# Designs tried in a protein design chat: VH-VL binders against Protein LST7 (LST7). Part 20

Target 1, 242 residues: Protein LST7 (LST7), of Saccharomyces cerevisiae (p53237)
Amino acid sequence: MSSTVISLAHFCDKHGPRIISVTQSAEKGTLGEELLVPDYPTESYCESCLLQFPEESTRSMRCFIEDVPFITTQYSSIRYQLLNSIIKRAFSEETMIYDNMPFIFFDDLRGLNLVIGFKLYDENARGNERRYCFILTVDSRSHDDSMKMLSEHWNFIIGGFDKMIAYIKNIHKSEFLGKNKTVENNLETLNNNAFIGSYLRANKSKFGRNLVSLTDDKFLFVRIHKWNSFLLHTVMNENKLP

## First folded at step 19 (VH-VL)

Design p3 (from k5 with heavy chain D31E)
Fold by OpenDDE, fold request of step 21:
Structure p3 (fold): chain C 242 residues (1-242), chain A 119 residues (1-119), chain B 111 residues (1-111)
Amino acid sequence: as target 1 above (242 residues)
Amino acid sequence: QVELVQSGAEVKKPGESLKISCKGSGYPFTEYWIGWVRQAPGKGLEWMGIIYPGDSDTRYSPSFQGQVTISADKSISTAYLQWSSLKASDTAMYYCARQPYEFGWFDPWGQGTLVTVSS
Amino acid sequence: DIALTQPASVSGSPGQSITISCTGTSSDVGTYNYVSWYQQHPGKAPKLMIYEVKKRPSGVSNRFSGSKSGNTASLTISGLQAEDEADYYCSSYTDSDTLVVFGGGTKLTVL
């Protein structure tokens, strides 16, 4: 089982830091069945936390690259506690700057983690913004090996995440402007406003909204799966960590 | 102004049932958690559990699991803490407090409800 | 039982600065910045003074500040005043089934 995982997480208004999706790889030549999750009712999830695929019955996505299975699920059945801990730490880090430079942290339990955060404006969210991050996790106790891998693939990894984030932001912007013609020039300004002090100020009724809804892209998570799979495959083929 | 108002002090005997209340105002009641905290006389604060009134999602501390029931009525912006059978050891001040997310900070706090259980 | 460790008591004179420590583990304070501080006067409900290690709510005096190093969070009160005499509790998120844990509390006496 590959030690490298990519997660998409967000700060849920209800739950705090939550995982939206996890992309994992299994051993070459297998089907990766151990990475699949049981069927679950989507109604049991908070709307903003929901991983939604175009087919309503689909709870996971699988693809194969060079006979290696890559699987995306709402959560990791194998690394559930680990990844939840990682995202909680990530969102608590003071150094997390949304839409800016990635940050890295390492410890013996959580391994090496590369985090890139981004924000989306949403008037229906607490503080008028939704907070997200992509996290590349190297689940290894070897700091040096993990860092070497990241360093060797730094531009590729960062470029990949930047591309995904840019895509999400662009389609969100298009959707937003399509609905709100009067706000044409202020969306960037709105997205850059600091959370500090505004998070609890708005006592207006808010409601959950997932990324598919925010972007009006029913294939968004399919795209994310494909991108993540490609990134993982590229990184893993060059450096197999024990 | 955001505030939580709790029901009045209770004096009960062991074995009796009790339900105390916490009413929120000044904010969307269904969009924040309500936590319950116990403080025995002369002792510290103890987290008991939380409820999300919007969907009644509830979490309990292991120490209080099965010992109490937390519920809410969103129609009247009220959360509840109840016992089926009180014990002398349940004598304490009970606070409700608002939490922005599942393990967020407590603000504001209710004024507290004193529960005295004595034979 | 998972508990955060606080000193039982701290004292200071008016105008002085005092610090109250809150020590946890790598499963709580040491890893996450979800630490809060509460002030409680006798016979009153707790009041939030600091959240997320160092953030101060509106209406709380700037004399109160929070920090964290390693497994220990700290509340510092500068320019100590008589009104600051109270019990202070820290809290933190934990990785356990107990989502939130409190410290044992610290009694602050202003001499």
Scores: ipSAE 0.894, ipTM 0.952, lowest interface PAE 0.5, mean pLDDT 91
Fold by ESMFold2, fold request of step 21:
Structure p3 (fold): chain C 242 residues (1-242), chain A 119 residues (1-119), chain B 111 residues (1-111)
Amino acid sequence: as target 1 above (242 residues)
Amino acid sequence: QVELVQSGAEVKKPGESLKISCKGSGYPFTEYWIGWVRQAPGKGLEWMGIIYPGDSDTRYSPSFQGQVTISADKSISTAYLQWSSLKASDTAMYYCARQPYEFGWFDPWGQGTLVTVSS
Amino acid sequence: DIALTQPASVSGSPGQSITISCTGTSSDVGTYNYVSWYQQHPGKAPKLMIYEVKKRPSGVSNRFSGSKSGNTASLTISGLQAEDEADYYCSSYTDSDTLVVFGGGTKLTVL
């Protein structure tokens, strides 16, 4: 199993930092079955934390690139405690200001981590925003070896994260503008209606929303899985020694 | 103004039950955690556990698991701390406090409820 | 036992600067920036002074500042005033089922 993984995490209004998904690889030529997790109910997870594939009960996704299996799950059976620690540290760093600028941190326990944070507007969230990050983790004690790998793939990795973040922001913007244009038109048409004022105030409760809901794209996490698998596969192939 | 108002001081005997309350106002009560913090006489602060009133998700510090029950009634914006059988060692000041997420800071605090357990 | 270590007491004269330390481990203060500081006057509830290492809530004087280096967080109070005399507690997230731990407290005496 590769020492490099990609995570998507957010700062949940209820839970604080939570992993939404992690993408990992297994050995070439295997099926990667040790990384699959069984489907299970997620009623204990809030909606904003939920990894949602088109088949609602599915909690793992697998693909193959040149016979290398890549698996995306909400938690890693092997790395769950490590990744939870990593995201709690990442969201607490002063450099996490959600400006799409990458930052890194390293320690002996958590390895080397490249982080890019971003925000999505949501009036149903605390502060009208939901906060996310993508993290590439090199799970290795060797700072020098990890930094060498990261520096050799720097532009590729941050470019890849930037493209996925831009995609998410663009389809969220399209969904948001469409919905809010309709609301704005309806509000202007119903202007000065006392019922409308009461209704809008009563229906402004805060609640969790997952990325599928925010983008109206039931395949969003499939796209993220495939993109992250591509990024990992490219890094693995380009980082090989002679 | 965000405020947490606790029930009044209690004087009890060992073996008696007790339920103290913490009423929140000035904020959306179901959207924040309520934590309970114990302070024994002349001692420091100890985190006991939390509840998210919106869905009743409840977590306990290992030191207090099975010792108390934390609950909430969101219809009246009130959280509770409860003992089924008090001990003299339960004598302490008990605070509720709002937390923004499951391990976040504490702000505001209730005024405290002094519980005295003696024969 | 997971605990944050604070000095039992510190003292200073009016107008001076004082620093209160809060020492943890790599399981808490050394790794994460979820440190808070609370002021408690006798007979009163604690009051949040600093959160997330160095952020001040609105209404807290800028005489109070926070910092962290390694496994130690610090609360600094400049321009000491008599009203600053109180107990001060730090807290932090920790990698345990307890989730949040407090320091033992520091009694600040203004001479």
Scores: ipSAE 0.783, ipTM 0.892, lowest interface PAE 0.8, mean pLDDT 86
Fold by OpenDDE, fold request of step 21:
Structure p3 (fold): chain C 242 residues (1-242), chain A 119 residues (1-119), chain B 111 residues (1-111)
Amino acid sequence: as target 1 above (242 residues)
Amino acid sequence: QVELVQSGAEVKKPGESLKISCKGSGYPFTEYWIGWVRQAPGKGLEWMGIIYPGDSDTRYSPSFQGQVTISADKSISTAYLQWSSLKASDTAMYYCARQPYEFGWFDPWGQGTLVTVSS
Amino acid sequence: DIALTQPASVSGSPGQSITISCTGTSSDVGTYNYVSWYQQHPGKAPKLMIYEVKKRPSGVSNRFSGSKSGNTASLTISGLQAEDEADYYCSSYTDSDTLVVFGGGTKLTVL
């Protein structure tokens, strides 16, 4: 099993830090069936946490690159506890600056993690913003090897995440402006919504929204899957960590 | 003003059932968790469990799993803690408190409900 | 029972600074910044003083501050006042089957 995983996570108004999607790789020449998750009712998930593919019945996405399977699921069946711990830690870190520089943390249990956060404006969210992060996890006990891999592929990894985040932000902005033509003049509101204390300003009813809804892109998670798969494949082929 | 108001003190006998309440006001009741915390006389705080009134999602501490039932009625912004059969060891102050997310901090707190179970 | 470790009691004179420690493990305080502090006066409900290690709610005195190092979170009260005499409890998220755990509490006496 691949030691490197890419996760998309968010801070859910209900749950706190939650995973939205996990992209993993399996062994070359296999179908990666062990990475698939059982069928689960989407109704059991908070709307904001929901991984949504264009086909409602689809719960996972699989592709093959050079006979290596890459699979994206709502959660990792193999690394569930690990990844949940990682995202909880990531969102608790003070160094997480959304829409800025990535940060890295390492420990013996959670491996090496590269985190990059971003925010999207949403008036239906607590504090009028949704918080997200991409996390590249190297599940290796070798700190040196993990760091070497990250260093060697730093620009590629960061560039890739930046590109994806920019895309998400752009389509979100377009959707927002399309619906609120009158708000073009109040883009200042996007910058002034401090998350701090927002939990106290709950006068208006809020509700969950997933990224597909926020961006009006029903193929968003397909795109993310493809990107993550490509990124993982590139990183893994050049540096096989023991 | 955000406020949680709990039901009054209860005096019960062992074996009796009990349901105490916590009513929220001043905020969207369905968008925050309600946690229950026990404090035995002269003892510390014990986390019992939580409920999300919006969908009745509930979590229990292992120590209290099966011992109590946490529920909510969102139509009247009220959470409940209930026992099917009280024990003397259930004698304690019970607090409800609001949480912003599943394992978030508690704020505000209810005033507490004293439950006394004696023969 | 999984509990965070607090000193049973601390004391200080008016005007002094005191610190209350809350020691956990790598499964809670040591890994996550989801630590809260509560003040409880006799016969009263707990009151939130600090959340997420160092954040202070509105209305709480700036004399109260929080920090964390390793597996230990700390509440510092500067300029100690008589009204600060109370029990203080820390809490934290934990990876265990218990989502939230409390410390045993610390009785603060103002001399």
Scores: ipSAE 0.896, ipTM 0.951, lowest interface PAE 0.5, mean pLDDT 91
Fold by ESMFold2, fold request of step 21:
Structure p3 (fold): chain C 242 residues (1-242), chain A 119 residues (1-119), chain B 111 residues (1-111)
Amino acid sequence: as target 1 above (242 residues)
Amino acid sequence: QVELVQSGAEVKKPGESLKISCKGSGYPFTEYWIGWVRQAPGKGLEWMGIIYPGDSDTRYSPSFQGQVTISADKSISTAYLQWSSLKASDTAMYYCARQPYEFGWFDPWGQGTLVTVSS
Amino acid sequence: DIALTQPASVSGSPGQSITISCTGTSSDVGTYNYVSWYQQHPGKAPKLMIYEVKKRPSGVSNRFSGSKSGNTASLTISGLQAEDEADYYCSSYTDSDTLVVFGGGTKLTVL
């Protein structure tokens, strides 16, 4: 199994920390079949936790970079329990303040983890915000070796996460402004906006929404898959790895 | 103004059934978990389980799985704890409390329902 | 099924600072920052004093503070007052089917 993994997770209003997607690599020259996941029974259905590819029946995404397979799933068949533990710790760290500032934690069980959190506005979420993070997990039992690898790739990984986060925020902001512009341009709506908008927002039903819905981009998770695969491939280059 | 109000004290015999209630007010009842906590006389606190009234998703501590039923009626903002056959060892104070997510902190707490089971 | 370890009792004089400990393992307190503290006066329901290790809910005196080091979380009460005399329980998320576990409780006596 691969020693380095990128996860996308969020703090679900109902469940607390939950994984949305995990990107992993398999051995060069293989098809990575051991990482592909068939339909799994979901324990608790939640739209905000859902990994959604354009084809609704698709549960795994695979690509190849220089004959290395990279696979993205929601439920890692091999290490779901470990990754759940990692995200529960990550969201509990005091430095998780969603200011796009990265932080690191390490322990013998969970390895070295680089985390960057972000928020998206959503009227259907508690507190009108949804909280996410990207996590790079380096599964090495040597703290010094893991830190050396991360130090050598620090700017690349942080820059990569920042770029994807900025893309998500920009597409989300564009969709939000598009919807609000339509509402704001109606004079009757604008006249009532201070009262009716606040009333409706205060009384809005709370329900889960996935990132596809928040961005109106059905290919969002394909883009995340390909970007994360690129990031992983680059840090796994033997010249740069511990 | 957020409060949980529980049903009154109960005195029962072993083998009898019992259903106690916890009514929430001052907050969106269906958007938070309700947890149940037991405190035997002179003892500490034990988490029993939780329910999410919005969809009735229910989880039990292994120690209480199969011994109690947790349910809710969201139309009247009320959660329930139910025994089909009480034991003397069920004598305790039972609290409900609100939790913000599956394993979140408890705030607020109901006033408690004392259940006494003796033959 | 996992219990957090607290001292059975602690005492202090008015105006003193006291600390109550809550010791777990790497499956709970040692790894996660989901520790809470509850005050319970005799015959009354518990009251949340601290959550997420050091966060204080509104309406709780700033004399109460929380911290964590290693496998041990601590509740510190400064400027001890007679009204602080109560039982105190910690709780934490744990890596078990029992998602939340409580400590055994600490009886605080104000001398």
Scores: ipSAE 0.776, ipTM 0.890, lowest interface PAE 0.8, mean pLDDT 85

Design p4 (from k5 with heavy chain S56K)
Fold by ESMFold2, look of step 19:
Order: C-alpha cells, then structure tokens, then sequence
Structure p4 (fold): chain C 242 residues (1-242), chain A 119 residues (1-119), chain B 111 residues (1-111)
C-alpha cells in the first residue's frame, strides 16, 4: 500500500479542521476493497463537511489506473487518526495564510506534508469566507527520502493543485456572479482575501454549505477524485505522463 | 456587545439537584459552542464539556462524563449545567464561555456561578 | 484531567518584562498552534489575552505577547504594571478525548 495520499480539508465554522476527502491507492492488481467505506453515519456532519457524490448513497469512489486502484473516501479506515492530526496541525501553521503559496512541514509521526490553502467567498460563512487546503502526505519517517520524492515532483504536484484550485475558484466565481450580478463591488478580491464590503456584510444567515453547492457542480468530487488519482499515480513512478 | 450572563450563586446540601444557566446575547447564539469550566476553591480551571445550541451536539471531558448534564434551549438563548445529586466536592465556581469551534479559545466568559455544597 | 505545566508563581517590578511558561507535549503544544492565555483577577472571570499562540484580541494591550518553542508556549508581559497582578492560565488543544486542557495557573505578583 502506498505511503502517499492526497487530502482535501476545510476549517469548519462549527468543527474546526475537518477532512472532506482523502485519496489513497491500494496494491496493483487488487480491487482495494479494504479502503472502501460503503456505509457510515452522517447525521453528525454539517453540510460543509460532507463528501458529496452525485449518487446520494455513494460514500466511496474507486478508479483504476494501470491496474492500480485509487479510492477516495471521507475517512481513511487505516489512516483516520493520522490525517486528522495532520489537518489540525496544517490549519494552525503560521504559513497557512491562504495565499496559494505552498508550504511543507515534517515530523516523525505525521510524515512530510505539502499544503496549499485557498479561500472561497461565502456570505453564509463566518467572515464571509470558507477556508480549504489540499495536502499531499508522504507517510514516512525518512525525512531525506520523503523530501527527495517531493523535490523530484514539486512542480508537478504544485501545478496539479493549482489547476484544481483554479478550476474550483473559477466555477465558484461564475456561479456567484450568475446569482449576484448586482453586488459585484470588490469582486477582484473575491477568492483570495476575506471580503468585507457594506453590502456583503448585510445580515445574511450563517450555515454550512457544501463545495458542490458553492460551485453548482454535482460532479465536483468525482473530478477531484480523478485528478487526485492521476497526481498520485504519477508520483508513484509507474508510468510517468511528463 | 457579546455577553454571557449566568444564574446566581447557590448554596445546597449533598444529594440535592441543581440546574444553573448561562444566557447569551449580542451574537447568534446557535452558531457558537458554549463551554463549561469548573474552578474549585483556590484551584485552577478545568474544561468540563461543550454544547452547540444549534443542534444540541454535546461533548464531555472524560473527567465529567456521567457526572453532569449539559443542555441548551435555543428558543431563549440559554445553556444549562445540571447535577442530579450534588456532592461536597462539587463546591466550585462554574463558568460558561463561548468557543468559536469545538476546541477553540474561550471568549467571552460568563461572570461565574458559585455553587456551595455543604453538610 | 491532564494539565499543562506552568510555574506556580512569578514576580516582577513595575516596568520590568516577565515571561510565564506553559509546557506540554508533542500531543498538544509541541505539534499544534492552538494555545491560548487567560488573565484572571480575584473574584473575576478569566479574560482572553492571547489565542493561537501569538494573536491578540482587540482591546488587549500590545504589552502582552505570545510565543512558542518546542513543547513550551510563553506569555510575555512587558512594561509590567500593578494591574497586571493576576492569575494566568494557558490552554491548548490536545490529542485526547478531553480536547482542551488548561495549565495549572501562575500567580503573577507585581512587587
């Protein structure tokens, strides 16, 4: 089983840091069924925290790249505590300022982590922003080996995260503008800064909101799954695309 | 003006029940956690647990699980801390405080409710 | 029920700078930056002075600053004043079911 995973997380107004999705691989030639999470209670999750696939009953997604299964779930049954610790550290780092610049951290327990934070405007969130990050985790105590792998794939991973973040920001901006044309004041700051304008601070109701809703894209998490699987497959060095 | 106002001091005997209150105002009460913190006479602060009044999601410190009940009535913006049978060791100052997320900082604090249990 | 370690007392003279330590482990202070500091005057509720290691809420004097190194967080009070005499508590997220743990408290005496 691969030591490398990709997570999407956010800072929930209610819960603080929460994992939304994690993409992992299983051994080549297997079905990866031990990584699937077919059913779990969701009543304790707020809307903003849920991984939401187009089919409401679906809790896991699987694809195969060159006979390697890649699975995306909200929980990792084998890495649950590790990944929860990682995101709680990541969102607390001083370098987490949501400027689209990557940062890394390493320790013997949490491995090497490459993080890119980003924000989306949402007047239903505290401070009119929802905060997210993508994290590549190399779950290894060998700092030198992990850093070598990361440095060899740095531009590829960062570019991959940047493309997905840009996609999310662009379709969010399009959905927002389609619904709110009359409130375009300060739109140049929409998805990279906390947004404060007299109109946008009107007493809007505060509630959790899913990325699918924010983008009006019911396939968003399928796209994230496929993209993250592609990124992981490439760094596993099986058949490089570049 | 964000404010938490607690019920008044209580003098009780061991074995009696008690329910103290914490009323929030000046902010959306259902959108923040209310935490309860105990301070025994001459001692430090102990986190007891939290409630999210919006959905009544409630978490207890293991040290207090089963010893108290935390509840809320969002229609009157009030959280409660309750004992079914007080002990002399429950003598303490009890604070409520607002937390922005389930392990966040505490701001503001209520003025405290002194509970004295003696026999 | 676990407490972070603070000195029982510290003292200083007006105008001096003093530092109060808060020592935890790699399960809390050493890994995470969710440390807060509270000031408590006698008979009063605690007041938030510092959150997330070094952030000051509005209305808190810039004489109060926070930092962290390794497993130890620190509250520094510069230009010590008589009204700073109080008890000070740190708190942190921890990797346990307790979620939030406080230090034992430090009594600051202004001489």
Amino acid sequence: as target 1 above (242 residues)
Amino acid sequence: QVELVQSGAEVKKPGESLKISCKGSGYPFTDYWIGWVRQAPGKGLEWMGIIYPGDKDTRYSPSFQGQVTISADKSISTAYLQWSSLKASDTAMYYCARQPYEFGWFDPWGQGTLVTVSS
Amino acid sequence: DIALTQPASVSGSPGQSITISCTGTSSDVGTYNYVSWYQQHPGKAPKLMIYEVKKRPSGVSNRFSGSKSGNTASLTISGLQAEDEADYYCSSYTDSDTLVVFGGGTKLTVL
Scores: ipSAE 0.780, ipTM 0.894, lowest interface PAE 0.9, mean pLDDT 86
Fold by OpenDDE, look of step 20:
Structure p4 (fold): chain C 242 residues (1-242), chain A 119 residues (1-119), chain B 111 residues (1-111)
Amino acid sequence: as target 1 above (242 residues)
Amino acid sequence: QVELVQSGAEVKKPGESLKISCKGSGYPFTDYWIGWVRQAPGKGLEWMGIIYPGDKDTRYSPSFQGQVTISADKSISTAYLQWSSLKASDTAMYYCARQPYEFGWFDPWGQGTLVTVSS
Amino acid sequence: DIALTQPASVSGSPGQSITISCTGTSSDVGTYNYVSWYQQHPGKAPKLMIYEVKKRPSGVSNRFSGSKSGNTASLTISGLQAEDEADYYCSSYTDSDTLVVFGGGTKLTVL
């Protein structure tokens, strides 16, 4: 099992920091069945928290790159506690930036984590915004080894996340403008507004929306799975010792 | 202004049932958690549990699981804490407080409801 | 049950700075930045003073600040005033079956 994983997380209005998806790799030549998750209680999730595939009954996605299995699930059955700890820290940091600026932190418990946050405007969200982040986690106690790996693949990893985020923002913008033609000039400004104390303010009634709904792309998580799998595969292959 | 107003003080005997209330105003009641906190006389704060009025999702402290029932009526923006059978040890001040998300802080607090249970 | 440890009492003179500690475990204070501090005057409801270790709500004096190191969170009150005399409670999220835990409380006396 690879020590590197990629997660998509968000700040849920109801639940706080939550994992939406985790992409993991298994051993070459296997099916990666150990990475599949059993049925999980739906009551612990809301609409905005749920991983949504085109087929509603589908809870996981698998692909193979050069005989290596990559699996995306709602959560990691093996690294559940670790990843939850990571996202809680990520969203609690004052230095969390939502303009695609990388945020890195390391500790013996959480390993090395690269976080890139982004916001989407949504009038049905608390504070009129949804907060997300992609996280690359190297589950290793070696800071030096982890940093070396990250440094060697820095432009590739950052470029990959930037492309994904840009895609999400663009399709979200298109969806929003399709519904709200009068606010076209204010969308960028609204997305860049800092979320300061909005959770303590009295707002209109809000409800959760998932990324599929926000982007009107039912294949969004399929795309994310493919992108994450490709990123992980590339990083893993280059770190193979001769 | 965001405000939580609790029901008045209660004087009860052991074995009696009780239901106290907490009414929220100045914010969307369904979009925030409501927590209950107990404070025995001269003692510290004890977390009891929380409820999300929008879907009635409820979490209890293990110490209070099965001992009390937390509920809510979103139509009147009111949360409830109830006992089926009071004990003398239930004598305490009970606070409700708003919580922005499941693991968040409490703000604001209700004024508290004093419950006295004596024979 | 997980308990947060606070000193029973602290004291200071007007104008001084005092610090109240809140010590937990790696399952609460040590792992997460979800520490809150509450002020409670006698006969009154608690008031939020600090959330997420160091963030201050609107309307709370800048004399109140929060920090964390290891498994210990700290509330610092600078320029101590008579009105600061109260009980102070820390709280934290936990990984245990108890989602929220409170400290035992600290009585602050202004001399």
Scores: ipSAE 0.809, ipTM 0.893, lowest interface PAE 0.6, mean pLDDT 88

